# Ledger of designs, part 4: miniprotein binders against Probable L-asparaginase (ansA)

Target 1, 322 residues: Probable L-asparaginase (ansA), of Deinococcus radiodurans (q9rrx9)
Amino acid sequence: MPASLPRLALIHTGGTIASRPSPDGRGLTPQTPPALPGLEGVQVSEHQPFNLPSPHVTPAHMQQLAHLIEQLAGGHDAVVVTHGTDTLEETAFFLHLCLPAGLPVVLTGSMRHAEEVSWDGPGNLLDAAQVALCPQTAGRGPLVVFGGDIFDARTVTKVHTSAVDAFGGYPGPIGRIDRTAAGPQVHYFARPEPRPTFRPVTLERRVEILYAYAGWQGEGYAGALERADGLVIAALGTGNLPPELLPLIAATDKPVVLATRTHAGPILPVYGYAGGGATLVEAGAIPASFLNAHKARLLLLVLLNLGASREDIRRVFTQGVF
Short names: E, the ipSAE of ESMFold2; O, the ipSAE of OpenDDE; V2, 0.75 times the mean of E and O plus 0.25 times the DockQ between their complexes.

## First folded at step 2 (miniprotein)

Design G2 (from hA with T4Y Q7R D10Q E11L R14W Q18R E37Y I41W E44L; at its last look DockQ between E and O 0.01; V2 from the best seeds 0.00; counts 0 for: pae E 15.2 > 1.5, placed apart)
Fold by OpenDDE base, look of step 3:
Structure G2 (fold): chain B 322 residues (1-322), chain A 80 residues (1-80)
Amino acid sequence: as target 1 above (322 residues)
Amino acid sequence: SDEYLRRLIQLAKWLIERARELLDKGDPETAIRLLQYALDWARLALKIAEELGNPELIERAKELVDRAEKLLEEARKRLE
């Protein structure tokens, strides 16, 4: 029997990779999605559930995308998602939480648009497709491919606003794809960790983020707690805050997750001064480990919508297995 | 809950102690901020204790209110 052609689902969501100057002169807007460059011997199906700039993407859109991917899984060997770069890491992480690890899913985008001299879209898209179809990619869950680097959805973050190599994070890429005369070469530097899959039915629960700064006295905290079902704080250093936040955290029954505004490193509740990480955890704050604030928010959002208790939430974050 | 009340009392007590240390270190401004919160939590604890009718917790909460107020007055005087 002729070996069945590999089947790739290409899902377009908008972003710079689909953007062109608007006919009305108001600037760049998502329009026609990019074409997949010549990938021979692959059956491609194309989908466009929405066409949005990534700042307009919500957790509801991420859930819609997850459902679409699940629907396509039975008829495809791999999935590529084109996405705007601003929230790409959030979408990738949400998919990481909600999709089985076995299905190859690769997210990509571009930092240049199609009318620029050095449009990075076609190269990223081809790389993403080749990574997704690589047998070594199976079992790694959702990945981000950008500039030839392969990133884990858990650790990837946008690190530059305008550079073509806009993605990074700690510890960095877990693999690389390079194109040679002999064809694409994919190499991985790490293996995936086992993780659960979460299946929230609804995303009605609300999680807000507060950002800590020098001289912050808890402004906005009360309002956030009134509106939200849970809170994430992007704290200082290893999870430290001004002393005024300690009693505020202690007084709430809602889950408060302590993340860091620092680019890399974990929450370490070791400081015992008022507002130090140790005192905040004693007061009931939940350390986010290595997750940045916006990813911690997504995890908290998922857990709350699963009906997890405060103690269950604490357990998930502290175990670090997600 | 009794647990929440006990936690408020503990927190207020801890804040008062930290404020005292700050005063001793010559930082009355930060001490005042902590004491204001301590006072608020102590008052809340007192209210809850009274609603629960727990005489022991009422007494503890009252003591913390008094301590916080006294230390707050001292801290304010040091800024004058």
Scores: ipSAE 0.026, ipTM 0.467, lowest interface PAE 3.0, mean pLDDT 92
Fold by ESMFold2-Fast, scan of step 2:
Structure G2 (fold): chain B 322 residues (1-322), chain A 80 residues (1-80)
Amino acid sequence: as target 1 above (322 residues)
Amino acid sequence: SDEYLRRLIQLAKWLIERARELLDKGDPETAIRLLQYALDWARLALKIAEELGNPELIERAKELVDRAEKLLEEARKRLE
């Protein structure tokens, strides 16, 4: 093939898309990655930095993946990553934070394995490759392509445990790919948004998540702060906690980020009762903007490992500069 | 996009000023990390300002890129 053909890097990390039934009939085990569906006129290189179920993927693996993508950037026009669906949204968001603008990066996976009727792997792979190579994809940051929908890394989330169209999030997809008699058609519903890049050298600093529930009085908070360099709390509604948390948050110099256990919407520090969001922010808590708890954790992890101060962290989260 | 651009400029400027303070206090390692952050945001701000064609914001962003690069070089030399 001539050097003028589009160059695609295909990176396999594992997941159901690479899984098959074991020969003894005892469930699913990781296997070799699936063959790439036919892409006429594209030069493909393949890479496998690791092969893990996505619950085993850590931020260190995500950073390894980011380094590989940066290494491949000079020799490729686009990148597709196959990934397990359980933590795919976290890997996508980590890549969003850590990769410079320019090179299209698309993540995908499958809900069904190769021996199931209507395996979604080949279709998702083909769609992801076509989206990644589409000129309109430039400047959009890492994207998730699944079931014909195109999602932004900042908002995409797995909304169902077993549905083939398992991905969603508010406000939903930013685009779609359809297969027509004339070939693939990519349609975007939203404009590309500019973003900064964060460049941590190591990820040694730790961040833990606590989940608020009716009747929670801060159980586990002190232990988490002793172990971690920062904390995320999946709070109630727009960012509210019981009154017991107010003096606890006020007493620490470590960053405490307020996310919400609610499925969608930003943190709004508007309630003035003891433990209401306004009182927590006055005590030093940092609102997570629209990020869910596990994405807020990744942003806080990256910022702490860059040596960002509590005030730096507050500005990034509150001004939405990510 | 204008509001986002102004936020990037303000954050980059603040980080440069904080990094300068950290260098004066003898912490070049933290200063380098903040300056890399500032440089990334200043470069993004410059790209957006150039696309919008706003001469004032282009000049402000260019100044921040230059300041971040010079201070980053100074900080790196302090670690040699």
Scores: ipSAE 0.000, ipTM 0.362, lowest interface PAE 12.5, mean pLDDT 85
Fold by ESMFold2, look of step 3:
Structure G2 (fold): chain B 322 residues (1-322), chain A 80 residues (1-80)
Amino acid sequence: as target 1 above (322 residues)
Amino acid sequence: SDEYLRRLIQLAKWLIERARELLDKGDPETAIRLLQYALDWARLALKIAEELGNPELIERAKELVDRAEKLLEEARKRLE
């Protein structure tokens, strides 16, 4: 019996890569799934668990996607997911948390649609497939491939609203795919990292995000805390808040995670003035490490749904075991 | 593995260097808080490096733990 061809699962979820101008002139709508560019010698199966613009994607959709990928693992060598770019980084991080690292999973999308002069969909899709099938990709968990760059799901973020090279993050990509006369070349700048897999049964817990700004005195905090099982605050700089938040954080037993509204950098709880990060952590706030607010929200959501205690949540965030 | 661990090492190193600056400016209280955080990150980095079996990164993480502990002792002495 001859050896079977490599088996790639292509999972479509929607987004600009699968969009065309609406007949009613109201913008872009999800329509047909994109075609994968021809890959000689690869058996492709196609799946579409949902077809949504990425602003409509929820953690429940992300869990549905994780379950589908686990079902496909026994029959495939790699998975590529096409996804709208606005929440792609959140789906990537959720999959990073909730899938074992063994099966390559690569997410991509496009900034331009099929009718634009410089459509980036086919290139991103081909790059994603070739990265996913590359032997060096095994064991890295979910990755984002965009514009030839390969990104870690923990740090990747959309950094521009409209540029074709819209994805970045600090410190940047962990690898690259380039096309040469000898074919695609995949290079990684980092080795795979072992990490736990989180397997929540349900996602019924609630986590809300509050955004700090100059002059904020805690507007919306009481209502958010009442509705939620935990909060994330996109704080100022290294994790500082106006002083009015200090007694509010001290008064709750619910987890309050401090991320930063700053583009890059960790939470550093060093300032001792009222509302300075040191005082907030002493009052019980949990530093988000390097995670931005919406990724910190996903990690907190997963941990709450696993029944983690406030102290366990603090340890996961501060020890970086994700 | 290596990239995540190198990021933890870089963070711990940056925190230690900032703590040194705070001590030089006469703010040992803030330096102590920063060094406690730096030590937690350096110890996590050491644990991960030992699990990976990477001797270069084990040695780098050990050096950061030692530096953070020594500077923490200095900072606490200045408060007394």
Scores: ipSAE 0.005, ipTM 0.148, lowest interface PAE 15.2, mean pLDDT 85
ESMFold2 (binder alone), look of step 3: mean pLDDT 87; pTM 0.840

Design G2b (from hA with T4L Q7Y D10L E11M R14F Q18K E37L I41Y E44M)
Fold by ESMFold2-Fast, scan of step 2:
Structure G2b (fold): chain B 322 residues (1-322), chain A 80 residues (1-80)
Amino acid sequence: as target 1 above (322 residues)
Amino acid sequence: SDELLRYLILMAKFLIEKARELLDKGDPETAIRLLQLALDYARMALKIAEELGNPELIERAKELVDRAEKLLEEARKRLE
């Protein structure tokens, strides 16, 4: 029999939202997660698959979290995940790739701990729960809610090291939640988009990221390519590299994905000089579309672990339907 | 260094072969780009080989310069 009250799964994974000053003065350590603020008329179940600062979260932990969410899907109307902010965008994107859009999943965290003035934890957690339970959230896949903004997992990024409104990304939020006298008001600026779901069994294939800089001649490329099954290069501007990289990319059968170190905008293979984006794509490089380097790495990681061919990988990235 | 020299020779050869393939497939514009890079690599290899005084590597680099220049001329004529 279906329950009359909505059912929310609250999953704690760690981060500043669960952190408090250590009694011995050694700074902040993960401790007890915050209780969900009193949300009237909701049945809440709580789970803690791990309790880690987010720099310790690996793709294996992200897959563990995805499996837990799938187990919870049949008994719940929505899921909220509390997570450390440093890799939250990567976990959100991994869940986006691996979970169907049917069950609302919202990730959140905090920039301040419980003993700081104006702790943002309870407010972000309440906002996340209200967004997750909002009927308009259906079909959107995993979202990030932070400071009242609602972000798409594909584009959200941490844009500031210490600001309370630390999350952004281009083109910015896809929606917002405001607290009014009439209750919470959720507004979406974009419609839900259909997408495929990827289901790798293992994550044994490896992907490394290389970062381009002025004067880089491909140092580290050969070693990375030997160790990894695929590479992502954070290139310059619209996807440009020095001329030394052109023959390096042309010589390998392993996928090399071009992302950009630029804050915003897609890869555009328009420059025809040696090492320009057009020459690199012709040599076999795969443009990352609008994905930043670390999200492009996760997509490539998932596709390689599914046994996708270089051409299948190119198709997925180029069509932008992920 | 010797390692860089051998790499430049190998890559110049690879780029020339790839450019030949592209010309055969009817893409002279991309072939020209690869050949310009091949020529740069072959010329750099020649300079390093001359500085090291290795006659065999000087001969190989000169052959790659000649091959790249001739194929570049062919590619430019096809673009017309």
Scores: ipSAE 0.000, ipTM 0.168, lowest interface PAE 13.7, mean pLDDT 86

Design G3 (from hA2 with Q36E D40L R43Y K47L E59R K62W D66L E69R E73L)
Fold by ESMFold2-Fast, scan of step 2:
Structure G3 (fold): chain B 322 residues (1-322), chain A 80 residues (1-80)
Amino acid sequence: as target 1 above (322 residues)
Amino acid sequence: SDETLRQLIDEAKRLIEQARELLDKGDPETAIRLLEEALLIAYEALLEAEELGNPELIRRAWELVLRARKLLLEARKRLE
């Protein structure tokens, strides 16, 4: 192949896109990686750092993937990652935090397996490759391409358990790819933005998530705080908790990040009753900005493993510079 | 250091501009080689700027990465 052709690295990590019915009848299991659909005039290299159902993917695996992508960056124009959909948004966000924004990296997967009618795997993979190789994709950091939509890693969320268009997030996609008679057409609705890169060596520091519910009085907080180096709380509405949490948060020097169990919208510390967001932030809680709980967990995990101070952690979250 | 970082930025910018001239003159193979080199230097500059925490240098380095990536991919597409 001529050296002048675009170079694409295809990285397989597992998921439904690579899954087939097990011969022993135990449902779907990881098997042979999917083949890239034909792309005219593209050099493809293939890699498989692991082959796991996405519920088994850990931040350590995400870091392994980031290291592989960095090793491939010098020899490739773009990277496509196939991944299971259950934790794809977390892997995408980890890569967003840990990779320079200039390398086109696109993650995709499928909701249907290879033997289902209208398997979405080949279409999503072709779309991902075409988006990754589009010049306008440069500088956008890791993206998720699914069902023709292009999503930013910071906001993309799996919003449905079984729909073929399972990915969404607020404010929604940043672009689309359409298959037209004239060929693929990529359109972006948002401009690329510069952002910092975080480079933890180890991931030994721990972060746990607590989920607030009606009637929760802080059950599990003390035990989680003893085990972890930082906490994320999926709070109520704009960042509110019961009054029992206020003195607990005030008493710890460990970072406690307030996210919300609400589907969309930022933390807004506007309520002044005991346990209201304003009182929690005054007590030292850190608002997660627009990040959902599990993405806030990954950002806090990365920052703690970099040895960031509590004030540095607060600054990163509150200024939204990530 | 701040001075070393500015030198990396200047080197990447020089290589990108030289590559643009070569691409315009019909030498895309040499342009691609220079752009690959520029991209590695620009990435290093970006990482150093982020560690230093200088927003202006981060933006300058990021713009060079973006320019190198766009031009490199365009150059490769023109050769196919």
Scores: ipSAE 0.000, ipTM 0.363, lowest interface PAE 12.7, mean pLDDT 86

Design G3b (from hA2 with Q36L D40M R43W K47Y E59K K62F D66I E69Y E73R)
Fold by ESMFold2-Fast, scan of step 2:
Structure G3b (fold): chain B 322 residues (1-322), chain A 80 residues (1-80)
Amino acid sequence: as target 1 above (322 residues)
Amino acid sequence: SDETLRQLIDEAKRLIEQARELLDKGDPETAIRLLLEALMIAWEALYEAEELGNPELIKRAFELVIRAYKLLREARKRLE
């Protein structure tokens, strides 16, 4: 038997989920410690580094959160982060890149307002805490728990604007938590995979995203390249662009990462027409592997701020070592 | 027409090589002028090679477009 109770750090970053109903039913009220059923025998500490709608969260806020988590690790057995759902996947991926895999960190949120019937916040928060404290969670890095599903930070994405089960991504969840008569049951579908940790000191280097569309001829590319230290292009299909971008990509020494505006699947540089993925990679473009544009942006941002070379960046993306 | 395309490709190549020499001698302004001319010729050659469907000439013309843009970037940096 452990000599002390498990210690859970609960970090609120904003959104309706951070406001909880009073135990006496008198609406929303701040509480310390949180009165959450099902966490009997757990010592909970609460923290709030910022309180922002998730569209206002920046990579600098994500780094602030990562620093707080590292400070709390020495005094806690697990961490749960409550976050607004619109950029939750980006914060989760940033933490995945910057925190050791052995630290149990789970992010969650809610789709319904606290005053709505069947508010999903308390259930998601309880599920997240139970997953974070589960021994099988160790070694997996930051995870997203939502609607009973457990998602990998590298692939999780918000797939619906308003559904309660708003999170998904291809290939889908890596595990699930179910509430049974015998208590919570956590099931993982795969073993944890080893990964590196990236620790940038500052985030002064900048990365912009450009979105390809039918008829796009590279409008905005020159301006973005002048402002940024690297670019991500949400390209077409398996990584294809119009021919106008081929000489532009070939002319720059700055890294240009090819992601896709397609919902799922990796970049495959197979097309040989001018602007096809094979010609772009030959010109120096870096395929984003399976990462969507905004996650590819965060990886490129982190690598540039570590001073990584174009070839180091290419190796990390193409070998999937993140 | 293939012979005409080979002549355009060779002319663009000559201008790119001359621009490289000028850039190495510290004349980026003249190099840029030649590279802009080379780029125009290389793009014309690429369009014509694509129309004819000749894979060898498409590849050669395309390589010159890329070389011209890379060298233009280098020359412009020397002016900054």
Scores: ipSAE 0.000, ipTM 0.184, lowest interface PAE 19.9, mean pLDDT 83

Design G4 (from hA2 with Q36W D40L R43Y K47L K62E D66L E69W E73Y R76E; at its last look DockQ between E and O 0.05; V2 from the best seeds 0.00; counts 0 for: pae E 9.4 > 1.5, placed apart)
Fold by ESMFold2, look of step 3:
Structure G4 (fold): chain B 322 residues (1-322), chain A 80 residues (1-80)
Amino acid sequence: as target 1 above (322 residues)
Amino acid sequence: SDETLRQLIDEAKRLIEQARELLDKGDPETAIRLLWEALLIAYEALLEAEELGNPELIERAEELVLRAWKLLYEAEKRLE
């Protein structure tokens, strides 16, 4: 009698990988999910909790997806999620925060649609499935697979609007999938490590992002602070702001997290001039470590919904407990 | 060292037990604050225990992390 087949849950959420020109001529819309090519000896179940272009995806959708994945965990060995590429990295990071690391979860999408020459959907989908079923993937938490590269959810980001090779981030991929005569081979360049799983019941707290620029005097800060339970600022360089922000940050007990508007690199609060990162942290700002602004927003959102104090939030961000 | 890690684990355990009592008395807000502190202490101990390769401390820290998360989930449901 044959051994039990591996069980893969394939969850479709929309995006270019599911898109075709709309019947009304108004452009691309998500319509039908892609077929999983050529995967013998695997039991596949298919699910579609929503069918959205990724700009329509919200943290509530991400939480819905996390709950579905947990419901499927007892009956499956791995999960693949298809997702639009504009917010894929945010969904990946949300799942990283909110799912235990044991069940492999791999997210992917495509930059081209089924009616384009060189459609990348089938290759990305097959790669994602084979990575998800690879024994070495267990314990790593949610991953992003794109163009044969395997990315960590904390650092992956879309770095180009239209190139097929659209995903990157610092320091880069943590692994690769390639094909050989013996079949697909998955290689990892980093070990998995433990991290907490955050389990908010609701996502009703509000976190807003402000973007720093040359000559910014704090326009929008007061209004954002009034509406939100916490702020993220995409700050300059290693975490610096114009001097006008220093007294504003000192005046509130709400968490204000500093990420960088720079493409890559950590917050390093070393500058002592007014508005320099050292002065902002002394005034109470929380450095986001390596997280970009929209990932820092998701972490802050999750922590606020769990009732974390400002001190707890500071410890999570600065100790890298995520 | 192993002694300082054991002290962190003991402190996390104490906070979790206090948080359980606060939940039973109908104070989920205070319980949540204690549980966050306990969780962060337990997780830091877990990371250090795994770096040092101490199986006993790894298992103890993992158990406390799990207990803290389960109780945090209960406490948040009580608050909302």
Scores: ipSAE 0.011, ipTM 0.466, lowest interface PAE 9.4, mean pLDDT 88
Fold by OpenDDE base, look of step 3:
Structure G4 (fold): chain B 322 residues (1-322), chain A 80 residues (1-80)
Amino acid sequence: as target 1 above (322 residues)
Amino acid sequence: SDETLRQLIDEAKRLIEQARELLDKGDPETAIRLLWEALLIAYEALLEAEELGNPELIERAEELVLRAWKLLYEAEKRLE
């Protein structure tokens, strides 16, 4: 029987990759999605659940996207999602938490729009499709593909506001795609890891992020704690805070997750001064491991909406398997 | 060695078939564990096959990777 053509679902969500100058002169806005360039021997279906600038994307949109991907999975071999770059890492991480681990899903976008001389959209989109359809990609996703680099959804972050190589993070890409005369070559520097899938029905629980700075005395903490079901703090260094936060964290039964405002590295609760990471953990704070604050927020949000206890949440974060 | 690689491929196949049987018996949780093991073994086999430059073994390993993740997806869907 002739080998059935690979089937790719292409899902457009908006972003710069779809953006053009608005006819009304208000600047760049998402419009017509990009076409997938030059992919031969693949059956492509196209979908557009919404057309949003990525700052308008919410966890509810991410959940809608997850459901759409699951619906398409039975009829496709891989999925590519085009997305705005500003929150792409958050969407990728949410999908990492909520989609079955085996399904190939690749997110991409662009830092240039279609009317610019150096439009990076077509190249990224082709790379994403070829990565998604590569047999070696299975079990690794969701992944972010940008500038030929392949990134893990857990560690990828936007590192530059305007450069074409806008994505990075620690430890960096887990793979690379390069185009040669012989065709595309995909190489991975890591292996897939077993992980759970989280399937919250609703996202009604609320998680807010606070950002630590020199001289912070806990401003905004009380209001955030009143409104939210859980908190993430982008703490100093390895998870340290001013001493004023120690009694505030000790006084609540709500989960408080310690992340870092530092761009790379884990939470290490080793410092024993007031507000040091060790004292905060003793007071009940939960270390976020290597997750940045906005990704830690998404994990906490998912776990709270599953009805997880504070102890269950602590276990998930500390085990580092997600 | 070619022999070690063939053993990896055979083990991955065994685990995939066992997982399929478990799914048919209504035990998706155990099936998922076996499928992850099978997937990792299949990736190891694929890497070794590529190092050896054996096209047949590369193709077999790729097929096992694809079979493992497809069954993994189906198994996870049944836990819902």
Scores: ipSAE 0.046, ipTM 0.508, lowest interface PAE 3.1, mean pLDDT 91
Fold by ESMFold2-Fast, scan of step 2:
Structure G4 (fold): chain B 322 residues (1-322), chain A 80 residues (1-80)
Amino acid sequence: as target 1 above (322 residues)
Amino acid sequence: SDETLRQLIDEAKRLIEQARELLDKGDPETAIRLLWEALLIAYEALLEAEELGNPELIERAEELVLRAWKLLYEAEKRLE
């Protein structure tokens, strides 16, 4: 068999890693993509489908990125995406849902810009490239690499606004990369799992998120339900809401997914008081399992745009087959 | 043992070859099932080879993991 050099696609989408102080003093603006640090014997192709701060990235941009990655898959052994950190976890999860597991895809970014002391961009980019090219990475689907930690797209969350080790999530990283005198060393703590690939053609269906708070009685629910094809509610604790939501959820045929505003842990429909999780599930609400609200929104968005039935949507969420 | 590792490697290789034949015959669904079986066996072999520190078996198991994932990607791509 011929010995071919590994082929890496480097895709830039924007964020602080590509940002530099504006010459006119307007603070940080997208400028030039970061250069990949030296990787001997690797063939690199570079792409820039868009260059946006990550708060401007939409599911349509995520789908555009997924299509580009699929087009590049036939000519490359691995893909690295540079992305702004604020919505990186959402893009990573969208790619997880919509790309086959067989191509290694790694997302990364930076918390500091190129002109700051101890810019984390080059180190994160080198780590991401090394992880993407590591044989043990194959089949894990899209991963996030940041500060030497390797995170699963389903659970990774930005947990701090400004720390250089801003990414976490429960149960934490699935692996780690360290730079040693013998070269990079990648260590995984978990095995890859079989999962389906979802391929929506359009993203026309809409999903909105509502956030529960002490004293909320369903304000905004009717308006959101009018506009959207499905809803996610960031509920209280293990999936509880005030009693006013029970008849509202029971009255709709549109999917309503229960996520939690709690930092970690799954939805557990155990409480039987009016508005408790058990009563909401009995009324037709769908527990989000371990997904936070914005990831549950993306899964629901993808499933609705595939024309999935409410029964299929409930099955996917409750069985965790994604 | 090394003998058990070689048996795992040979079994994974057999499943990958069978999956390739099924994929060539236009049966990606069955190929996908066999490739997931091959992958799990190859990954088990890789972890065991790393634990024992056998460089030859680590390299062979790594090759099978990569082959299984690449073929799985091709098989998934053929589904409409």
Scores: ipSAE 0.007, ipTM 0.329, lowest interface PAE 10.2, mean pLDDT 85
ESMFold2 (binder alone), look of step 3: mean pLDDT 88; pTM 0.866

